# Miniprotein binders against F-BAR domain only protein 1 (FCHO1), part 28

Target 1, 248 residues: F-BAR domain only protein 1 (FCHO1), of Homo sapiens (Human) (o14526r1to248)
Amino acid sequence: MSYFGEHFWGEKNHGFEVLYHSVKQGPISTKELADFIRERATIEETYSKAMAKLSKLASNGTPMGTFAPLWEVFRVSSDKLALCHLELTRKLQDLIKDVLRYGEEQLKTHKKCKEEVVSTLDAVQVLSGVSQLLPKSRENYLNRCMDQERLRRESTSQKEMDKAETKTKKAAESLRRSVEKYNSARADFEQKMLDSALRFQAMEETHLRHMKALLGSYAHSVEDTHVQIGQVHEEFKQNIENVSVEML
Below, E stands for the ipSAE of ESMFold2; O stands for the ipSAE of OpenDDE; V2 stands for 0.75 times the mean of E and O plus 0.25 times the DockQ between their complexes.

## First folded at step 18 (miniprotein)

Design r4 (from w1 with D53E E60R; at its last look DockQ between E and O 0.75; V2 from the best seeds 0.64)
Fold by ESMFold2, look of step 18:
Structure r4 (fold): chain B 248 residues (1-248), chain A 101 residues (1-101)
Amino acid sequence: as target 1 above (248 residues)
Amino acid sequence: SPERIERLKEKIEELRNLIRELERILNRAREGDPEELMDAFEKIAELMEQIIEAAQQVWRAARETGDEDAIEEAFDAIMKALDALFRAIRALQRLMDELEG
């Protein structure tokens, strides 16, 4: 069991509520990731549109004179860059869909978890019932012991002593049975509380692992696009070198 | 409906009041003569039953609202109730041990 689970059952019992507080933040962080990626996609789309505008500038309003072949190199490069950033925009939009789908599944898991945790009240209800009856069982046993000793002091008949002894034995057995029921019910309640804490830990671990995977997908999308951008820049340099001064 | 949410908030406050009363008794139920220790045991056991019943009512009312924010508030209150009940159970064991000595 993890460090948090090992401290769950201390007298202060801070671990149970603390574990849920972290789990409660999971859907919030999922939404925040989606919002972050959405903003990055907007940035990429804006860049793409701006670069497409530069491409049109190079082809429709400015290519004139002896530098026309060099302006065509600018147009091609600007077009390709605009497409690179548009592709990244679309990859990020697809990733947002993945994040939101995870968020929906996460909410379903959280609802089921809450139902299971609340069912622990049934276990503690059994325990509470036994706890309410224990004082009565203990008092009855003690009263039978006092009656038995009083009759002994009074030198009562053996028949009456046998009856008192039987009552004391019956009360002792009833008390023992009640204590066993209490201990069994307490163990069941404590196990269910531990199970809930372990579930919270597992939910948090799963959430963090899934969030890391989504961030990995984000990183890969950016990396793939940066490779393409580098290729566009290398082609740009080569195309400039291919334009001869004699043809300008 | 707004009416169901307001009734739920009333039930949550009732549960919180019971939890506060239990916490007060748990903080005081450490020492005393046998009569005082048994009285504390019985009060704790009675409050436990009241808290369990109140928590069950809170959850049922919360689900009837269909409001996710209200359900989350109710669940938080039930979590606090479970924590208090756990401490109560341990206190009851300590009190029984002390009643022998």
Scores: ipSAE 0.692, ipTM 0.874, lowest interface PAE 0.8, mean pLDDT 84
Fold by OpenDDE base, look of step 18:
Structure r4 (fold): chain B 248 residues (1-248), chain A 101 residues (1-101)
Amino acid sequence: as target 1 above (248 residues)
Amino acid sequence: SPERIERLKEKIEELRNLIRELERILNRAREGDPEELMDAFEKIAELMEQIIEAAQQVWRAARETGDEDAIEEAFDAIMKALDALFRAIRALQRLMDELEG
């Protein structure tokens, strides 16, 4: 998994957009999975209905003659197959409900994540506000240094020089405090950005785990049905073998 | 309401315009004398504030619509804004390093 952090700190700095794009595809894939399972369920239901009709066809077989008992074997097997496919249809329909429920939970999580990401603007606002003060603080310090140097060249009174020096020291302290605030605000912003990126990553990982679990349930339902179908085929063979030519 | 959605679209476009302006400034703010660097720093910081305000207005307006598609479009624009702001912050840091050196 490409650490979302690496994409965020890359030269192009499209980290959030890329991360969000990946997360945004989650609900789409969930819907597509539901649609796929729904189509499979429809196919299984259609097949079940067709097998039930085939069972009726077998029941209409000629009741006279030695082959008649074999039509009952066909009828029973066709009915059992119809039931197997109908049960799979039911299992898949239940799975669709689980997929849709997950989709609803995902939507709630996405809404919360959006609000949290938008809250990072507050950290940027603090940094922006401090950044706007830095040029002014620097300019004020430089101007005070120049004023002090001018007064020195003009051979101004010691009392005036002491006042100028005091002003320069205050301007220097103000600049230092502005730099410290800027660095602190920057660090806070960087941390919040990282936290948001990690949240997007965690959302994607969680989504993939859920999707994998849903796919596992799908595969298990299909597999179980195939085992049952296999049993019906074995019973069909045994029923044919049990019909001796002498019993016909 | 359709009117609220239209107002939201206008605000989103304003935000996009501010982002484009920031990107133009960032592309120019690479080298210069200390005065030029300081001017660039100030302009970037001012534009960052405008983008933040615009993004916050976009989000409030989107939430007022209650339309999920409108909220999604607004959020997409805000993601772009955040990326641009991150680039701006890195540029500001580079400018500061050059001014302290």
Scores: ipSAE 0.519, ipTM 0.822, lowest interface PAE 1.0, mean pLDDT 87
ESMFold2 (binder alone), look of step 18: mean pLDDT 82; pTM 0.813

Design r5 (from w1 with L92F; at its last look DockQ between E and O 0.68; V2 from the best seeds 0.60)
Fold by ESMFold2, look of step 18:
Structure r5 (fold): chain B 248 residues (1-248), chain A 101 residues (1-101)
Amino acid sequence: as target 1 above (248 residues)
Amino acid sequence: SPERIERLKEKIEELRNLIRELERILNRAREGDPEELMDAFEKIAELMEQIIDAAQQVWEAARETGDEDAIEEAFDAIMKALDALFRAIRAFQRLMDELEG
C-alpha cells in the first residue's frame, strides 16, 4: 500500500488522471464501435439491394430463348446472395442494439463510480480537521517541556517541579491522542483513495472484456453469413453443370 | 443553463488555483529541510480545508447543470484536488516519522 501510494501519487505521477484517462475513453470507444458496425450494416444493405437489382436483370433475359435456363440459374443465385447480405444487415442491426445497451449500462456504472470517488472528500475533511490540531498540541507539549527544563535549571522547589511534570504528562497524552486520531483518519482516507484506484482498474478490465465479446459476436455473424455465401456459390456451380448442352 | 455552466467554470478555476498553490508549497518543502515543512504546516492545513470546500461546491454546482461535459470537467478537477490532498498527507506522514525517530 505504501509502495503503491508513493509511486502512484509521487511527484511525477498524475495519480487518478493516469488510471481514469483510459476509463474516460470507454464510453467514447463504445459509441465508436456502434458507429463502425452501423457503417458495415449500411455496406451490407447496399450490396443486398444491388444483388436484388441484378436478380431482376436476370429475370429480364429472353424467357423463350435458348439461354433461358442459364438466366434462371443467375436469377436464383443473385436472389439468394441478396438474401444472405440482407440477413447479415439484420444481424448487425441487432448487434448495434446490444452495443448501445452496454453503453447505457456503462454510463450508469460511471455515474455511480464518480459519486463514490467524490465521497472521498468527506474522509479527507475529517482528516483535515484533526490535522489542524497537531501543531497546537505539539507546541503545547514543547512549551511544557521547556518550562520543566527551565525550572530544573533554576533549582525550583519540589512542589513547582511536580506541578510542571504533571502539566508535561498531560500535554504528552494530548499529543499522543491527536497523533492517534490523525493516523486513524489518514488510514481511512488512504484506503478510500486506493479503493477508487482499484475500481478504475476493474472498470477498464471489465470494459475491455465486454468490448472483446462484442467483437466476437460481430466476427461470428460475418463468418456465418460468409459460409452461407459459399454454399450459394457451390449451388450456382452445380446448377450450371446440371443444365445439359442438348437442352440449350 | 449557460449561466450555471459559466458559474461552474468559475468555481473550477478557483479550485484549480488553490490546487496550484498547494502544489507550489509542497514542492518547495520537499526541496528543503523538514523544518520548512513544519513551518508551512498551518498554511498547508488551511489550504487543504479551502480545497475541500471548493471541491464540494464544484460538485454541487456540476450536478445542478445536468450537463455531462460540465460534470466530466468538474470530476476531473475534483480528482486533481484529491491527488494533491493525498500528496499533502504523504508529506505530513514523512514529518510524523521523523518526529518519532
Scores: ipSAE 0.697, ipTM 0.880, lowest interface PAE 0.7, mean pLDDT 84
Fold by OpenDDE base, look of step 18:
Structure r5 (fold): chain B 248 residues (1-248), chain A 101 residues (1-101)
Amino acid sequence: as target 1 above (248 residues)
Amino acid sequence: SPERIERLKEKIEELRNLIRELERILNRAREGDPEELMDAFEKIAELMEQIIDAAQQVWEAARETGDEDAIEEAFDAIMKALDALFRAIRAFQRLMDELEG
């Protein structure tokens, strides 16, 4: 997995937009999965109903003649198949509920993440405010240095030089404090940006894990039904074999 | 309300315009003379403040709509704003490093 961090530090700095674009697709894929499973459930239900009709057709077979017992075998097998497909329909409908529930949880997580990302604007605001003051603090310090140098050249009184020096020292301390505040605000911003990126990554990984689990449940439900269908076919063969020509 | 959604769209467009302006200044600052860089510094700082304010207003307006699509559109715009602000901060740091060197 390409570390999300590498996309943030590239020359083009489109890292957040790219990360969020991936996360944004999560709810869409969840919905599409629910729709897919719903369509499969509808197909299985339709097939179940058709098998139930086929069972009725077998029950209407001619009761007269030696072949009549075999119609009962067809009826029983068709009914069992209808039930297998109906049970799969139910399992898939339950899975759809699980997918939809996950979708609701995902939306809540996304809302929270959006609020947290928006809170990074506060860190930018602090940094912006300090950044605006820094040039002014620097200019003030430089102006005080120039004033002190001017007074030195003019052979000004020691008392006036001491006052100028005190002003320059205060300006230097103010500049230092501005730089420290800038560095602190920058570090806080960078940390919040990183935290937000890591949250997006964690959301995507969690989504993929959930989607994989839901797909696993889907596959398991289909497989179990196919095993049951296989058993019905084996029973059908055995029932035919048990109908001896001598019993007919 | 339809009126709130329209107002949100207007605010989003204002935010997008500010981002485009910042990007233009950042591109010029990369090509420019150091004196142009100081003037650019003040403009970048002003635009950063305007973008932050606009982004906050966009988010508040989006939340007031309660419309998920509107919130999503607003958030997309804010993500672009954050990326632009990050580029601006990096440009500021480069300028600061050049001035200290």
Scores: ipSAE 0.456, ipTM 0.782, lowest interface PAE 1.1, mean pLDDT 86
ESMFold2 (binder alone), look of step 18: mean pLDDT 81; pTM 0.800

Design r6 (from w1 with A45S; at its last look DockQ between E and O 0.77; V2 from the best seeds 0.65)
Fold by OpenDDE base, look of step 18:
Structure r6 (fold): chain B 248 residues (1-248), chain A 101 residues (1-101)
Amino acid sequence: as target 1 above (248 residues)
Amino acid sequence: SPERIERLKEKIEELRNLIRELERILNRAREGDPEELMDAFEKISELMEQIIDAAQQVWEAARETGDEDAIEEAFDAIMKALDALFRAIRALQRLMDELEG
């Protein structure tokens, strides 16, 4: 798994766009899975209906002659197969509901995540505001240093020098506070960016786990039905064997 | 409403234009003289503020539409804005480090 953190801090800094591009495909794949399972369910239902018709065809076999009991074997087996495929149809329809429910939950999660990511703009706003004040505070400090140095060169009174020094110290403290605020706002922004990246990663991992679970349920439903179909075929063979030539 | 969607599209385009302008300035700031660095710092900071405001307006407008596709388009634009803002913050940090040196 490519660590999402590595894409954020690369030279090109296209981290969020790349991360989100992967996450936004989640709902699409969920919908496509639902559509696929729906098509499979339709096929199984169609097959079930066709087997039911085949059972009717077998029931319309001539009751005359020694072969007549074998038509009943065909009818029973065809009906059982029809029921197996109908049950699979039902299982798949229920699975579609589960997929759709997951899709709804996913959309809610995505909505919440979008709101949280957008809230990162507030941290940038705080940082931007502090950043604008920083040059001014620096300029003011430098100007006060220059003024103090000028007064020193002009051999001004000690009282005036003390006043200039006090102003320079105040300007230095103001600059320090501005730098501290900037660093704090930057750290908050970086943390929110990281948290958002980790959330995107967690969403993708969670999505993949759910999709695998849904696929597992699909595979299990199909497998179980095939086992039942296999049993019907074995019963068909046994029923044929039980019809002795002497009974015909 | 169709009018709200159109207004949102206009705001998204405005945001994209601001991002492109910021990217142009960021590319120029890498090559500049120290005096050009202070001017660049101010311009970057101003554009950051404009981008943030535009991005917030885009999101509010998108939410008002209630259209999922419109919200998605708006969010894509905001993701690009955040990436650009991150680059801007790094540029400002570099400029500050150069000015302190």
Scores: ipSAE 0.497, ipTM 0.807, lowest interface PAE 1.0, mean pLDDT 86
Fold by ESMFold2, look of step 18:
Structure r6 (fold): chain B 248 residues (1-248), chain A 101 residues (1-101)
Amino acid sequence: as target 1 above (248 residues)
Amino acid sequence: SPERIERLKEKIEELRNLIRELERILNRAREGDPEELMDAFEKISELMEQIIDAAQQVWEAARETGDEDAIEEAFDAIMKALDALFRAIRALQRLMDELEG
């Protein structure tokens, strides 16, 4: 048995209970990520609509008054900012779709994993069957040994001693084969337990890596939008400077 | 159906009771007379068979519910059964080694 066997079951810890607790939370955290991104998308959409409303207000200002050229600069900037946040809303909605698709595949993987773990019961049933027979095999062998010793002490004929020796040898071979079958079944069961533990660990690592990638996509989308917002602001400042006082 | 979920919960509780009994015996397993060690071996072996059968019935019943929460509860109970069975096998190995040595 590996490190897992010595640390998860050799010290009376419940190995599967510890490993699966984190794995069980995987689909929950996937749904929570989708919910978080959905809330951010709603925030961005609300912002976009508010900026579009400001653009309309700038358009409704005094169109022929002294300040009219600068109101047009406000209108253009507000409209472009609204579009920046609308685009982020759309990127986040696409990302939500990716998160939910991962969540669906994750559930399929978890169902398959559960069936494989439960199949370990078949392996331990074989082991249990063999283990129930061992006491009888041991008792039979010991009884044959005592019979042989009794006949030897009683100075029994060589023919009877040969029969007793044959019976003892047959019982010893039967016991030896039962022990070998037990040891083989135990090794198979323990290997399946180890394989399941390693699978849980791999599933958790894969989940965390995938979630990190999704968070990276989220961060990239936000970064792109902030760059665009900065460009809109620089354009706004340039447009203000380009409006001459004589046009006012 | 609600009836299948209720029956599943009863099977899970029976499995949990068997696991508690096994854990009690494993915690009390000590050195002793050869008869006492062999009796412990036999009790552990018999209880293992009961746990295996109960766990298989739990899983069969859980799959028939189609209820994800019920299946998850059943799986948790089966994992606890497997952990207890692993400890039981290690205890049986120690008892077997002591009786031979």
Scores: ipSAE 0.714, ipTM 0.887, lowest interface PAE 0.7, mean pLDDT 85
ESMFold2 (binder alone), look of step 18: mean pLDDT 82; pTM 0.815

Design r7 (from v4 with N17E N27E M37W; at its last look DockQ between E and O 0.77; V2 from the best seeds 0.00; counts 0 for: SAP 70.053 > 70)
Fold by OpenDDE base, look of step 18:
Structure r7 (fold): chain B 248 residues (1-248), chain A 100 residues (1-100)
Amino acid sequence: as target 1 above (248 residues)
Amino acid sequence: SPERIERLKEKIEELRELIRELERILERAEGDPEELWDAFEKIAELMEQIIDAAQQVWEAARETGDEDAIEEAFDAIMKALDALFRAIRALQRLMDELEG
């Protein structure tokens, strides 16, 4: 049995269907990822706008009294936080564009792969055409063998036996040539099927690699923003410490 | 056009029927070389019919320009290819016996 038949077709011989099902989910996952990142970006933008409003609230604090300088610390920190979240929003929006661009490239690759798989039908057509000759060639050979055996039992002339033998040999050679043609056409078909299966596999692996890279970019953007937020919090703490009770 | 999509669906169903017929024949002949030889001509005919039907399905799908229709057509063609491969594998056993 060919390597292809054992390894790619599974127990139920649904190899192409299974492989294609996996590949078919690729564009869906890409869209879902874009939607997820878009929702996150919307949340970050909303938070940024809310922090900007909070900054305005702090600026409306009473300018009178010893606590007034602390309202400026709140204002500055709130504005910086708003900017951090706005920058994350921008990074995520740019990432969405990358996801969508990948989705478009994926669709083009998918279309090309479909056309290539459909072209394998031509190889099957050649095999089907050769296959139709085999039963007839087999039957002719078997009939010639039976005729030869009958003539042997009937003790016919040597000349008639020699003619029967010659016919049997020709029928055997014809059958052999039919089998050889079938095997050649089969091998070509199996190779094309294998190539198509490997392309599906490569598409899936490439998709997963791209998705992982996009997720990495997402995680990195979020992490960088958290570092910046952490810096704003540290600055807030220092600014509070720098406001001495004597300056209040 | 809606009419082209409907015609495509009809062709897809015809393809599915041919596949089911091939699968039934293969299942009946499973494990018996003589039954498989008896069915060989019919299997080969069905293979040809499936190929022709699959090609027509693909052409019809492309003419629609509808991505969902193309996807449905392709799904049917994948099933056709799987069935054809099963048939070829079954027939291979007979060829191996002839070469021995």
Scores: ipSAE 0.506, ipTM 0.816, lowest interface PAE 1.0, mean pLDDT 87
Fold by ESMFold2, look of step 18:
Structure r7 (fold): chain B 248 residues (1-248), chain A 100 residues (1-100)
Amino acid sequence: as target 1 above (248 residues)
Amino acid sequence: SPERIERLKEKIEELRELIRELERILERAEGDPEELWDAFEKIAELMEQIIDAAQQVWEAARETGDEDAIEEAFDAIMKALDALFRAIRALQRLMDELEG
């Protein structure tokens, strides 16, 4: 008998119940991540559209007077910023596809896991059958023991005592065999229950690792785009410095 | 279909009632070996009924194709397995006694 199995499945079986509770929440958290990223993509798209409108404002639709070179610097910067945020929007939409693809794979894994856990019912059917026979085997043995004691009290012939002893021994052997079958079936059932608990634990570990990877992809997309935004700002500053006062 | 989901919920409730009956017997008897021997045949009968009911719940749930219905059925089957495990642990003490 496994030490982990007996410790894990103590008096109230709390470890198995706790592990499944966590596993059940996995697909929900995956969907919530997709929704969160979708909202962030909407924010970035709105920003992009606002910057595009600002770029048009800098153009004013008609060429401006002597200040036009500086308005052109505003136009170029605003247009580039709009593109940076649009690119982030597109990266986030692609990441949403990755999250949803993981969600589909996750549901397939959960379906297979559920089938395996439910198959434990087949394994316990053998145990149920043996369990139904045990009380009868025990009653038969006890009845043979009482018969033997009654015959001993009555000073019955040796031949009858020998027959009663033989019946008692046969009943004892039958009972012992039934207990051995029970113990074997019980060990198999308990091992399958432990296997299910370990599988739940492994599924949680895999889920958390994959979610961490998806969050890493999110963080990288944001950081890469913000580096580009910083480069646009440096270009803006340099372009202002490059405008000659004689050109104004 | 709505019919299949309604039928499934009836099977789940039947399973839950069997589990409750088993748990009540265990709470009364598991601390007293003589009471547990007296209840042994009823416990074994309930175990068989629970296994059969749980298998019917799972079959019916798969026939719905409804993810929410399958999840509810699985939860009920997990509770059935927990109850079966508790019953087996209680009877283990009787098996230990018989082996000396």
Scores: ipSAE 0.693, ipTM 0.884, lowest interface PAE 0.8, mean pLDDT 85
ESMFold2 (binder alone), look of step 18: mean pLDDT 85; pTM 0.849

Design r8 (from w1 with N17E N27E Q50R; at its last look DockQ between E and O 0.63; V2 from the best seeds 0.60)
Fold by ESMFold2, look of step 18:
Structure r8 (fold): chain B 248 residues (1-248), chain A 101 residues (1-101)
Amino acid sequence: as target 1 above (248 residues)
Amino acid sequence: SPERIERLKEKIEELRELIRELERILERAREGDPEELMDAFEKIAELMERIIDAAQQVWEAARETGDEDAIEEAFDAIMKALDALFRAIRALQRLMDELEG
């Protein structure tokens, strides 16, 4: 049982509209995710360019000076870091395409859902029609009952009493059929409302699952890059250790 | 397009006013005796039909705009209409149970 299911139409609780509120936020959150990833990609690109500039600084050092072997270690490390962050930038740009593709699919699903929900008005129209007949049927039945009792008080002929009894029986049957038709139409309307609520719940579940998958892709890309950055740092330390003081 | 959106907003406001009128009647009758609900029955049935007609007009007008934000506003109004109609039918259920018994 979900929170949204627990707040399905109740006497004091949230209605059908409240269930849609969560679903309505889906496309908004999809766009917000794309915007967030886009900003992260910009950060990574800026970092990559800065590291590339630092690598050029190291390569402009004194190639014949005694510190030259250490400048080469700085150059290689800075180059590799620039490439790590550039690769992450490109992975994030590809992920943005996936997020936007999902967003397009999501909008198509939402459009279809809206048309289906609006079609519930047809079921309510049927119910409204039968609801208007009930007061008339009840009034007719009550009038027939009053006529029958009046004729009894007046000691009317048996022929007139039989006619009044027949009219009362026909009115009772008409009322009974109207109530049955109302109950049937109400059940149809309520089923369509339930179907819409179940669709909203399914759409929300699907959305959350897909968003988690997109976040997983984001996390994997960042993790892969950070592993590579760690390896660059270990190589940097080893390269420094390999430069002997005698070579300086 | 701007005139279509303005016409749509007028239809939405008409629908919202009908919903408010229905909700006022339902609130007055909610704690009342079944007799009070029966006195309101004809008015509730009339309002239900008017709300359905207005909601259908809102949706048709919204589609004519082609404007995604306008369609979303119209859909929100229609869902409020469906919620109000559902509550109206539940309020009338007490009467239907009495007629069957």
Scores: ipSAE 0.689, ipTM 0.880, lowest interface PAE 0.7, mean pLDDT 84
Fold by OpenDDE base, look of step 18:
Structure r8 (fold): chain B 248 residues (1-248), chain A 101 residues (1-101)
Amino acid sequence: as target 1 above (248 residues)
Amino acid sequence: SPERIERLKEKIEELRELIRELERILERAREGDPEELMDAFEKIAELMERIIDAAQQVWEAARETGDEDAIEEAFDAIMKALDALFRAIRALQRLMDELEG
């Protein structure tokens, strides 16, 4: 108990409250992540639509004249950029579904954990019940010792003394058994408390791993899109270089 | 039902009161003569039982509501109860060690 109490509950012995408070924040962070990704997806979609409009603007450029081929380069590049951002929007929307699915799984895990933690009350109940009997067993033993000593002082018959001794021995054995039951119930409780604490820790670690994986997927999707955008920019540059002054 | 939620709130408050009572007793449970230590032991053990019963009733009542917020509030109260019970068990162990020494 000392080790568990010192390392798990800290100075104030608020271990379960602290652990559960941390775990309780998990679903909140999951929701906030979904909301953040949703907002990013909305921005990307808006940008995609704006680029598509810009492409239309380029297509309305003067079709006659030496600069006309360059308007086609702008149109093509703007359309490609619009598609890149639209694809990112789709990837992010799919990621949101993954975040929400994880949130549902998390809720189920939390419900199960709550039931398991509440079951620790049964172990405490056993310990409480044994603890209530312990003082009574001790008092009974002490009273029997006092009675035996009184009879000794009164020079009572050997037969009566032997009966008193037998009662004292029985009371001592009852007390011993009460102490053993108490120690056993305490050890069981300590184990149940530890198991529950470890479950909370495992839930938090699992949550953090999932959140990191989701963030990794987010980062990868954004990075891949930026690579594609970079390619569109390089193509734009090359297309401009390929339009000679003589071709204009 | 609104009535079940209100009953749950009442039971949660009862549980909180019992926890506060236990905390007061734990603060007073100091070194003393064997009779004082035994009295402290009995009082702590009795309050532990009352807290456990109250916590179990809170949980049952919460489950009957089917309301997730009510279940969450009930569980928060039960977590506090478990922490208090742990402190009580540590106190009982200290008292036991003093009585055996």
Scores: ipSAE 0.503, ipTM 0.809, lowest interface PAE 1.0, mean pLDDT 86
ESMFold2 (binder alone), look of step 18: mean pLDDT 82; pTM 0.798

